# VHH binders against Intracellular ribonuclease LX (RNALX), part 24

Target 1, 213 residues: Intracellular ribonuclease LX (RNALX), of Solanum lycopersicum (Tomato) (Lycopersicon esculentum) (p80196)
Amino acid sequence: SQDFDFFYFVQQWPASYCDTRRSCCYPTTGKPDEDFSIHGLWPNYKDGKWPQNCDRESSLDESEFSDLISTMEKNWPSLACPSSDGLKFWSHEWLKHGTCSALNQHAYFQTALDFKTKSNLLQNLNNAGIKPRNGDYYGVESIKKAIEKGVGHTPFIECNVDSQGNHQLYQVYLCVDSSASKFIDCPIFPHGGKCGSKIEFPSFSTNDDHDEF
Below, E stands for the ipSAE of ESMFold2; O stands for the ipSAE of OpenDDE; V2 stands for 0.75 times the mean of E and O plus 0.25 times the DockQ between their complexes.

## First folded at step 18 (VHH; framework vhh_7zox_3)

Design q1 (from m5 with S56Y; at its last look DockQ between E and O 0.77; V2 from the best seeds 0.00; counts 0 for: grease 24.7 > 24.2)
Fold by OpenDDE, look of step 18:
Structure q1 (fold): chain B 213 residues (1-213), chain A 122 residues (1-122)
Amino acid sequence: as target 1 above (213 residues)
Amino acid sequence: DVQLVESGGGLVQPGGSLRLSCVASGFTFSEYAMGWVRQAPGKGLEWVSYISSGGYTGYADSVEGRFAISRDNAKNTLYLQMNRLKPEDTAVYYCAKEYYGSYWTPDAFDIAGQGTQVTVSS
């Protein structure tokens, strides 16, 4: 296992995920809340490279984090098809990224949940008058500032493109120190997913390109 | 059950060319985006290129204009044509299958094979 420099803490906007050419599947546990959900907590190097699969023998053990499962189902769902209860997704995140974090399974998932709560992204956006609504567009800089005001650090906004070619708020990247204790300024931002000046913040309710259950 | 078998690596001089291949099995190849990632000795993994199921491609800035990704769905094969190779391109190259998220991110692709060594040296 190699030492890493920081974590990317990535949260996704489910409505944007589903409002693309790519299909989405609601979890078997139910339709996700219209809120940001956790994509992952990823160890990363300051040069933009990353470690992965640091312990291939460390399989996911539900007993290690059973007390978190209900919370994870709500806050860390998978929208990948076929529909799942999240375990496969969490296993992937753990094996690929978590094993490189120097955290045990419980601490890894708990940390991600805690940082979701701390970041409080949707509330921070709402406080700035930025609300999810189909057809409404917001300045990407306004979104960044709203999040920065709440979190205290500049986020990276990743955009995807809907079927009509519009840029959408898809993911928010925040950085966490290597000790998993606090948000930090990101040493480096991802190079992809560039946003236009104005991007859509879609609502879940009117998306047609998803399967429920 | 997913299997990815890389080949085509080797030793080349700077400015040389290589063509990597990856044969996929265990899934419907044509329905998934595929990518290449690489890892130099003692360094982390980095994204190199992707090709979507629809044929859209992307490249890391460091390889843009020099590398070309392609796929043959009938053969379940992914390719990476590498031209104008540099010493900095020395790495183990892995073929990767789409999993989740944007294609340039650490989480986007799964590595299943052993990779193929590419060494660029004078």
Scores: ipSAE 0.877, ipTM 0.941, lowest interface PAE 0.4, mean pLDDT 94
Fold by ESMFold2, look of step 18:
Structure q1 (fold): chain B 213 residues (1-213), chain A 122 residues (1-122)
Amino acid sequence: as target 1 above (213 residues)
Amino acid sequence: DVQLVESGGGLVQPGGSLRLSCVASGFTFSEYAMGWVRQAPGKGLEWVSYISSGGYTGYADSVEGRFAISRDNAKNTLYLQMNRLKPEDTAVYYCAKEYYGSYWTPDAFDIAGQGTQVTVSS
């Protein structure tokens, strides 16, 4: 369906997915990079409602995007248990959201990969001195400003809670126009996903002493 | 094979009440958060309410104070008590099973049933 107003483009921080009480399972390809990964590209209406499952017969066909699979394994991993190769996750995202996007499968996945590159989230945070580091806390407004400086649009920051009860950076929402051509200001932000004023940005690293001399 | 069967909808006058039920099968009901989403005629889907596996609840602003979600794990049944119904509540209501963590997003819950129609009119 073309009948939607914009996309949410959603990226997640793998360490924050995995350090909750629910835990996670690494992809069969191994531990994810320490970088944001794609969750999804979701058609939405500006009144906060959404379409879904716009063609239940359009099942995922790996041959349509086979050239993208290596890149998707790196940039769009599943952390759900049990460990998997990501095909179930991509199938869910395609059937639920991609079928409503007016893009074919290849274009849908390629577009999300391109927007991850354009957003450059980890580098934009790094440029502001915001780095993944266990035990450090950052202001949520500083995180938003760092991303806005690099992308040109204010993100929505979703937090979750680690196994110790601390709020942490989990997902970043940016908005994309309905033609899937550029970032835009979000017509509406999602609700929920509590963040305190300061939140963790955790690392997979168990010990940073390795670089100490 | 996940099955969600909604019931309890109907025609009511403004200010009336309805209680929706959803009988679940094909998964361990008590392990998952459950939710209600709705779709008014010609409109998109919207989140209504959730209840976590531990019993914590959340509501959309438009229904908070009027709707109450509950679950009976022994009967694999989810409920939505809807009070002080308004014409704006007219929609098909779908029971939904947790998929991906964030209860208030389009990706949080998956629908599997046909839904139950609620019509609020004078």
Scores: ipSAE 0.716, ipTM 0.891, lowest interface PAE 1.0, mean pLDDT 90
ESMFold2 (binder alone), look of step 18: mean pLDDT 83; pTM 0.850

Design q2 (from m5 with S53W; at its last look DockQ between E and O 0.82; V2 from the best seeds 0.73)
Fold by OpenDDE, look of step 18:
Structure q2 (fold): chain B 213 residues (1-213), chain A 122 residues (1-122)
Amino acid sequence: as target 1 above (213 residues)
Amino acid sequence: DVQLVESGGGLVQPGGSLRLSCVASGFTFSEYAMGWVRQAPGKGLEWVSYISWGGSTGYADSVEGRFAISRDNAKNTLYLQMNRLKPEDTAVYYCAKEYYGSYWTPDAFDIAGQGTQVTVSS
């Protein structure tokens, strides 16, 4: 296994993913919850570079994490088209990133699920009065502070742009130590995805123009 | 199956220029963002540039102002014009297809090709 310095633990806001010019597809398992979902757990170097595909022969084996599948369907869905049950998405994440993590498949996915629970992003935002609502805007710094207060470490906020050109909360980056044991301060933040001073926190429930299933 | 075939690499002196090309197949090229990623020997992968399906572009700070990404959807071809090349630009350059979400992150692109070697040396 390749040495790496830390993990990016990335969570996405499904409403923002779908509220773009790009199409989104709900999972075959159903419409995602109004909550953050996992994008990935990515080994990274402190200089911003990353390893990938560290073991191309390590194909995804559902039997290795069968006990987690139901939880993953809820917490780690794919919104990519065509609609899927998440297996292709998970396979991608495993082969590209997981194989570089020094974790087995079960531990890799379990770790991500655990950190999602631990971060409790939506609750942390709600505690600060930041709630998903179409048309409402929040200060990006307020969002960062709310998450920091809950998690204990400064997040990176990535924004995307809706069809009207508004910035919206898209992804939250947290950093995890190389042993996958705890959140840490990020040694480096990703390039791009800059947010305006105020960004939208849209509600997923109002997005009716996207393909279901 | 997605296929990406890179070309245009080579040996150049510092200050020189190269133009990379990538021919894509196996998917609707015009519907996806494309990008370039590079890897120097013994180092991790580094994001270089992206171009969205709508034509929006982005560049790593290290190449901003020197590199230019473009695409020809009719030819299913991605380009990277590299000017004012530096020794630190030496790497294998990979053409990458959008997979999921952000264009500047480790998970942004899938690499399917063998890459093309770019060497900048006196």
Scores: ipSAE 0.684, ipTM 0.865, lowest interface PAE 0.6, mean pLDDT 92
Fold by ESMFold2, look of step 18:
Structure q2 (fold): chain B 213 residues (1-213), chain A 122 residues (1-122)
Amino acid sequence: as target 1 above (213 residues)
Amino acid sequence: DVQLVESGGGLVQPGGSLRLSCVASGFTFSEYAMGWVRQAPGKGLEWVSYISWGGSTGYADSVEGRFAISRDNAKNTLYLQMNRLKPEDTAVYYCAKEYYGSYWTPDAFDIAGQGTQVTVSS
């Protein structure tokens, strides 16, 4: 039996991570695609509290999920400096959150990868004419409606502020049932990280000259 | 290698005050945001407050106006002044170091200490 009510499933927009007053670093495996990437899959209680570190002795064992590594490098990169591989990031997410999920390591990582695919965030936004482009601004309600149309559930949209002071789309929160089987309506949304009425959806502009042809 | 040592807890009547301290070592304290999280007996963790490396602060709705976070970078020490304490504030309070993401979320901070018990009871 599980001892939590739902998961937050959290994805981030790499361009907004990197376009702040703090720097970012590409992983040692290379520049991430211009797509949402996984931040984490976090057991939570419906009262807004959470469990963590439910088995401090359950270290990450790469052999348990080796078939997923290349997919995780693409879809679950760390942009923190200095550049690193993903193993430390995945170890942290496993030890802190995954050990509380009632899933084994392979199932935990596979589940998050599957929900990224099911959410289809970038395509759902594109279907509504919402595309990453520097200088373009979108209504936050339009972003929520585009995602809800594709996923069937209202997301929480978190913004940050770029190096020029503009609000931009940063993270998207969706909720998953405690059996990790489907998206659900969020029992509670996070407090904080709120957007203005219109926000930027920036393009991933670093070194785009290399990819132009 | 990261050490966070919390102190200043105790038994207090409702309406009372306490000041928690957290001494940090094993990292460059001034370069990181710091926070407080708490856990009541048999309950989950709850974000309480943060202070950025630049001094910006934030508070959970349940404590705003009653608690004040501060830091002394020269002493590698984080503080939480808690006023007008309520029975609902009863918990172990943990000092926590910035990890990743938004400060009010489960992934924002990592705990490294044993915490300090605060009990608010008549």
Scores: ipSAE 0.713, ipTM 0.892, lowest interface PAE 1.0, mean pLDDT 89
ESMFold2 (binder alone), look of step 18: mean pLDDT 82; pTM 0.838

Design q3 (from m5 with G58E E64K; at its last look DockQ between E and O 0.82; V2 from the best seeds 0.79)
Fold by ESMFold2, look of step 18:
Structure q3 (fold): chain B 213 residues (1-213), chain A 122 residues (1-122)
Amino acid sequence: as target 1 above (213 residues)
Amino acid sequence: DVQLVESGGGLVQPGGSLRLSCVASGFTFSEYAMGWVRQAPGKGLEWVSYISSGGSTEYADSVKGRFAISRDNAKNTLYLQMNRLKPEDTAVYYCAKEYYGSYWTPDAFDIAGQGTQVTVSS
C-alpha cells in the first residue's frame, strides 16, 4: 500500500440514514441501538486525495476477525437494503480502504471499534444537552463544540435531508494519525455537505413509523 | 457484476478538448448517481465530477467551468466533456458508480474499469 498521511474515521447516525425517502433495511440481527455506528476508517492524503483498493486479491477472511463479529454487528451495522449480516459492507470497507491502511484485517476492524469507544460521541453530545429527539433542532456549531470538548479535536459534520427536506445530523468525521494510535486535528476537512445553521438530531424509537417508503 | 468501460482519452495540447465515454452494464444505470475520479501518475485519487440519477451535476473546483458531465440513460453511457485542458489534468480517468455517502468523499463511488489515459502536454 502507498504511504498515506492520516485516516478519516467516520461514524453515522442510523436514524438519519433511515428517515430519508430511500429509507433503509435493518440488519438481520435486528434494529441497531440508538447510537452512532461506524461507517469506515479511510486512509487519506493531506492534499485531499486518497488511495484505495491497495490489494484487490485480499478478500475478507471471516476467520481472521471472528472474535470481533458480534461487536461489529452492534457497532458497524449495514442499513442498506436488503437486510444483511454486515459481511458485504465490511468486505467493501476492507477491500477499498483497509487494504491501504498497513493494518491486517483484525487490527483494522479492532482499531475502528476502539476509536468509536474513544470518541464517545453520543455521550459527549448528551453532556451538552444535545439528545436525539424528533422535532428538536440544534445549532451545528453547538454540536461541533460538544464533540470537540469530549474528543479534543474539531469534527467535520455532514448532514443529509429527511423525507420532509430538513437537514439533519448524519455523519461525523474525526481524524486519526497514520499509525492509527490517536485522534489528531484534521489536516484537511472534507468538502461539500452543507448543513443549515440548525439541524435535527432524530430519534430512532420515535422515528420508526416513518422508516418505510 | 458491475462493469464500467472508459474510452476517449488521448494526447492533447494545452487548451484542447476531449470527450470521455463510459459504457455501463450489470446494474440499472438510470437509478444510480455516477461520477468521474482521476489519478495522476504517482498521486492519489481525486474526485472530478458527479451527476445524480436525475441529472443534477457537481464539479471539483479545479475543473468547474471547463468540464461538463452528462449521461444518456437509454445507452447506459456516462460522458465527460473536457475543455481548456491543462497539463495538471493529465491522469487516468475512471468512471465511477454510486456506492455510499456524499459525492465528494472517497466512499461515494466505486471504480470498476481500467480507466482511460488523458495526457495534456505541449
Scores: ipSAE 0.700, ipTM 0.882, lowest interface PAE 1.0, mean pLDDT 90
Fold by OpenDDE, look of step 18:
Structure q3 (fold): chain B 213 residues (1-213), chain A 122 residues (1-122)
Amino acid sequence: as target 1 above (213 residues)
Amino acid sequence: DVQLVESGGGLVQPGGSLRLSCVASGFTFSEYAMGWVRQAPGKGLEWVSYISSGGSTEYADSVKGRFAISRDNAKNTLYLQMNRLKPEDTAVYYCAKEYYGSYWTPDAFDIAGQGTQVTVSS
């Protein structure tokens, strides 16, 4: 298999995930924080293709990253139904993507956690006066600039659509070099999920399409 | 356990057609979006097409207008009609079950089967 060129580091906005036609389930560990959470750290090729399942025999081993589990529960939750404690989600991410990263399990998860901290997305947005609030809309370019100012690299903003047809800030893509050491300019951006000029930055508080357990 | 069994691949000349099938088991097929991804020799995986549980469809630009995804929920079967095939369509085609995230992303679908080989050559 070919060596990958970079990582997509993807963070999701849980409120937007849940505020769609598709239902969401809160983790068994509790309601997610009103903050970005990690979706994944994905090896990728510069042509937009990706590797996956590079070692099908490398099952998730909790003992390899037990010291990170509490942090992962808070920062890397799954909103998929049925509700889970995150292990299934992490196993999926590891087997599909992590095994292609050249990192061990601990390093893979630690790296993602570190980049979440480094990106500090919510704070960067707040610094620009962009705050999560139902009914408030922001320019997608303003969001990009706010993140760029903080991270130093241009993000890709993925939008989803709520039940009313409004575009929402759903995911933020950043790129990480193949050595998993630093953010880089993305060699290629995803082709889907184009946002309108103005998008909603929703809050969890009024979302109806979610289940706790 | 989720099982996906692809079939219908083969060798065709440029401009030819193939129809791929995928039989699903181990989950409620009708409740999940399904998709096709492909991998050419020595290259990474790429998304080809997606069909929602409600029947909405999307296609990669490279196959738009030539491929058609469909499903038969009564038969737990996913299809990919491939017309006007090109050499660049040569790949192993995998049936994929919805997992997490947007349909076009690397994390959107799970591949469980061995895939079916499609070779387009003169």
Scores: ipSAE 0.873, ipTM 0.940, lowest interface PAE 0.4, mean pLDDT 93
ESMFold2 (binder alone), look of step 18: mean pLDDT 83; pTM 0.844

Design q4 (from m5 with I111L; at its last look DockQ between E and O 0.85; V2 from the best seeds 0.82)
Fold by OpenDDE, look of step 18:
Parts: structure tokens; sequence; C-alpha cells
Structure q4 (fold): chain B 213 residues (1-213), chain A 122 residues (1-122)
């Protein structure tokens, strides 16, 4: 059965993505905002497995969501190299995950955008005095609590590692019910990307070693 | 034109071993992380293992200590040595190319091949 149980709604912190050994390319549409961006909305099963590519014939059609493209460029950019305008990234997300969501293309992308707005991650963190700044570290539990206070559900915090070996806030996982209507408690959290007790919340201000558009 | 061709699957008894291979083409193999993902009948996809371009490896808890991922960049080939196989390891195994994000997530890898069937049964 391809009936999934819930969505992972994953948001990334662009500065942390770029502050690794991996290549980072700013979108052709411009440098990402100092804000969380959408990575994806992924159907998932309770046991941690997932469906993908549920309709290989459902190619991305820009005409289906043309009204969302400008918003998506700002809120759902790709930092992969080579630099892109996001279409290839969105095509990947749709074909791999969206086709399994029971949503049409417009609804799928709109849903993700709506949940980004609803989660308001950066504001929730700021309200708790947690602000992006190079060299500053925050308790991972404090970050979780700040987000939980705003969203009403406990997030999963995924960390990556910078060139100096420091853990940094990379992605935030929230869960959405299968009807794509509301945030829920996550039935299961990812296994990897565990954070130390304190993690960095970096800023783009000093990231000079990566490719720009 | 990314191509991934898996091989090495088969029928084995519990406790047996198999070695899967994946030949890659259409991209610079050495520059990408690679992984294995499997799918049992009627179940979703499950991450099995990854190997970064630098050679760092990771494994799902269910296969840790039993499976070993490796790569030969000169041959554009990815391997998965599977030892002490269990019935629960029965699945189609897919070779996967890095796309975006963390290697153990649903979005990490692209599947391009047909997979290879691994059946563990007495």
Amino acid sequence: as target 1 above (213 residues)
Amino acid sequence: DVQLVESGGGLVQPGGSLRLSCVASGFTFSEYAMGWVRQAPGKGLEWVSYISSGGSTGYADSVEGRFAISRDNAKNTLYLQMNRLKPEDTAVYYCAKEYYGSYWTPDAFDLAGQGTQVTVSS
C-alpha cells in the first residue's frame, strides 16, 4: 500500500548548509534570505520507511503552480551546485515525494509554503533570544523548546558539522498529518544527525568560500 | 544520463552472504556520495547504507555490523557486502546517487536502476 501515515516537513538553515565541506551554490535568483527555507514535504510511514516516485509520468508542470513560483524562489531555494532557479529541485521533490502525497502540484507546493509560514521558525527562535550569529552557541533543548512553544509540537533538530568540527543547526523536522491540514506530534524521528548539547546557529555574513550565482 | 546497474542479488539461506555491485555511468562517480536503499514487498523504502565521496560510511541500525559498503572509483562501482543475512533483509536493493541533503533521509539519493532482488529464506 502507498498510503502514507504522515508528512515530514523539513526546513533547512542555508548558512549551515553552506558551512560544510560540501559545495554550496546560491540560486540564480539571488542569495537566500537569512531565514529557514523549505527542503521538502515528504510522505512517510510510521515505521520510518517512505514511499517515493508514486507516479513517474507526472512531470512537473510550471503552469500548474505559476502563481507560486515567485514565492517558492524565496522560500524553497536550492543550494546545490550548479546554481539553479529552483525548478530542477522542485521537480525532484514533486516526482520523488509529491506524487505520493495525494495532492496535485499546486496543492503540494502551496501546502509546504503554508506550513513554513505557520511554523514561523526564525521568529519563534528570536522570541526566545536565539538569533543567528557566528560563534554563538545555543542549547539544542532550548532550540527545541522555543520551536515547540510556537508550533505546539516537538521538532526534531538535525545537525551538520562545520569544517572545524562544530555541530550546527542544519534542519528542523516537523510532522504534518496525512491530510496535510495540521502539525502533529511526530510518530517517529529520523535516526541520524544527532546534535550535541550546544550547537551553533551560524549566519551567512562570513561564508566566503562558496560559489555564488 | 545517469545510469546505475545493480547486480549480485539472489537466494541465500539465513546466515549466508551476498555481495552486491552497482556500476555507475553518466556522471563523475568519485565526486558523489552513493548509497543503498531497499524495499521489501508491500513496504516502503528503507535506507541501508551510504558512502561519501570522501569515504565516510553510515549504516542503518538493522544492518550495522553485518553489512559493509565500499566503492571503487576507478571502476565506477559501488559494493555492498552483506553477511549474516536474515529473512528480514529480503528486499529489492537499489543503488542510489547523492542528490540533496543528509544521506540517511528520504530525499538524499536518487534511484536510477531496476534494483537487485535479495531473498533470504530457509
Scores: ipSAE 0.880, ipTM 0.943, lowest interface PAE 0.4, mean pLDDT 94
Fold by ESMFold2, look of step 18:
Structure q4 (fold): chain B 213 residues (1-213), chain A 122 residues (1-122)
Amino acid sequence: as target 1 above (213 residues)
Amino acid sequence: DVQLVESGGGLVQPGGSLRLSCVASGFTFSEYAMGWVRQAPGKGLEWVSYISSGGSTGYADSVEGRFAISRDNAKNTLYLQMNRLKPEDTAVYYCAKEYYGSYWTPDAFDLAGQGTQVTVSS
């Protein structure tokens, strides 16, 4: 069994991934939904350090999670270039992080999918009047409160910077107990990716962002 | 086939300096952020530093002001100048290539080399 203290459960906002100076590539299944998507489920220690690659021989075996693939294509797409069907991304997340989780492949992927559903991030934000809309800015504390109200735990909000230099909502971190059964308060928050007091929550736009000038 | 070859580690007394090097191949070095990640004996991995493709840098709080990351894109080489070394800096240091977006997270960088041992001991 692997010894770790908690998971980060990390979701990303696809529009913010793609709206940077670095481009993105949609998966072969097409443009992602306007919703948060799973980045990963990462074993961590309470001191901010982490394990990885805990079984270098445990290759991704598609037959072990074949029933989940359609759901993972929707909820766990890769935006990395070049476009792919997601198997490389899932293999990376499994080999690096999943092998340290004490879960088998099916349980690992199913657990992340279940936590995305339970977190209900987009709806929790919408319930607080926080909607994806280009040109509008929201208080970071309001975003945290909206998520906390729905989930019961304070998230960490990571920002990135769009092509115009504006801070935007990029990733949301929630913490999960080491048995992968429930959300918990984060023992420690990530080091970087700090937001300003107000940030953009962008909607999808074309690759040619006319606000660049 | 990404290859990262770390060198420059060794045994040094507290207060000493070392310069780590990492020679990269198998990808377009200048297009990626690079970083250093370290692992002390019996401990987990921790992020040390990054340098973006554009040259901006960041450091973990524990090393800021003491370590300096740099890159030479013409030589496909990443460097870490480590000054005022402390026993707490004892670790294997890994050169790391950008995988996904954020530079300070467990998923930010992929390791590919054997690392180089740094030992800070009286």
Scores: ipSAE 0.745, ipTM 0.901, lowest interface PAE 0.8, mean pLDDT 90
ESMFold2 (binder alone), look of step 18: mean pLDDT 82; pTM 0.840

Design q5 (from m5 with G101A; at its last look DockQ between E and O 0.80; V2 from the best seeds 0.79)
Fold by OpenDDE, look of step 18:
Structure q5 (fold): chain B 213 residues (1-213), chain A 122 residues (1-122)
Amino acid sequence: as target 1 above (213 residues)
Amino acid sequence: DVQLVESGGGLVQPGGSLRLSCVASGFTFSEYAMGWVRQAPGKGLEWVSYISSGGSTGYADSVEGRFAISRDNAKNTLYLQMNRLKPEDTAVYYCAKEYYASYWTPDAFDIAGQGTQVTVSS
């Protein structure tokens, strides 16, 4: 059966993405904002498995969501190299995950944008005194609690590792019901990406060895 | 064009072993993390294992201690040694190339090959 149980709604912190050994390329549309960006909206089963590529013939059609493009460029950028305007990234997300969502292209992307706004992650963190700053570390539990207070559901925090071996706040997982209507408690969390007790919340204020454009 | 060709699957009895191989082409193999995912009939995809470009490895809880992922960059080949196989390991196994991030998540890897069938049965 292709019927999924819930969505992972995943947001990434661009500064943490770029502050690793992997290559990082800013979008052709410009440097990302100091804010969380959307990684994806992924149908998932409650047992931790997932569907993908549910309709290989459903190619991305910009005309179906042209009104969202400007917003997506700001809120759903790709940091992969080579630098891009996001279309390749969005095509990948749609074909791999969106085709399994029972949503059309417009609804799929709109839904993700809406949940980014609703989650308001950076503001929730700021309200708790958690601000992006190089060299500052925060308790992972404090981060979880700050987000939970704002969203009403416990997030999963995924960490990556910088060149110095420090854990960084990289991605935040929230769960959305299968009807794409509301946040829910996650039936299951991802296996890996566990964080230390304290993690860095970096910013783009420091120079790195990655390509900007 | 990215190509991944899996091999090594087959029918084995419980407790048996198999070694899967994946030959990669169309990209600089050594620069990418690679992984294995599997799909049993009528079920969703499941992450099995990953190996980073630097050689760091991870395993799903269900296969930890039984499976071993490795790579030979000179041969552009990914391996999965599967020991102490169980009936629940029955699935099509796919070699996967790193796409974006999060080696254990649905969006971590791209599948390009047809996979190789692994059947564990008495």
Scores: ipSAE 0.815, ipTM 0.914, lowest interface PAE 0.5, mean pLDDT 93
Fold by ESMFold2, look of step 18:
Structure q5 (fold): chain B 213 residues (1-213), chain A 122 residues (1-122)
Amino acid sequence: as target 1 above (213 residues)
Amino acid sequence: DVQLVESGGGLVQPGGSLRLSCVASGFTFSEYAMGWVRQAPGKGLEWVSYISSGGSTGYADSVEGRFAISRDNAKNTLYLQMNRLKPEDTAVYYCAKEYYASYWTPDAFDIAGQGTQVTVSS
């Protein structure tokens, strides 16, 4: 397929999504695990532009990927309000991005799930002594090196800001070749989402209560 | 359902100005960030600007200092003031509604309108 040059493969840290002033809503399946979750797999051009909505008539068909749903609930949850079963989120990602990928629905979702497993982000960070813990700060370059050591390619790290003004690890971007077969060096990194030199890696496990306002 | 209607495009000489408008309906406009995305002939989409529900703004490097985004929540209208226009600004401009908070990414905003053509040429 030749409609685009590469994918961004994007994972998010749920605690960093939820501890901003916007807060979040847990999925109807419950509080996410303390692990990275998939945000999306997005076709992109090497000049930083992108395609979208390449077939508006290709609605999501659960029977095409029913075997993946339990795994997607765990690894691809929606944290948007109001609480949901994930179907709207997956339908949005499919219609906007997946229809441009040259993959069918099952392959699209399976591919993203496989790349989450291959990236092994939490374990790669743990191997470098980088663990989620409120009040601990890590060097951004150390985070990048830990992930690069495990994946073989330099990630882009996006930060956001918690309700107390602290910069924190939010999303990790890796790049995938246009045939969806392997990680590659990113042809271009995203604009925005700046991190300082040291950032927090927050934990869900020390703040068990969660308001869904 | 969400409706976004762009207007104010046209033909202008290099160095000229245009003001784009986008009238929104079908959602509570004041509660969402809004953005502008553009597509030049034969090219993909690219992010131009955002304005948060609280009024914070951001711009692509190629337009910063020349473009100004604003909103009028009482009229459900988003604006883009474009000054010192260049031939490379030629594109269809779409206003877009927030879907996800990382405002510079392909996933941040959803388009719902037909856009408005801006052409900058002598």
Scores: ipSAE 0.769, ipTM 0.908, lowest interface PAE 0.8, mean pLDDT 91
ESMFold2 (binder alone), look of step 18: mean pLDDT 84; pTM 0.852

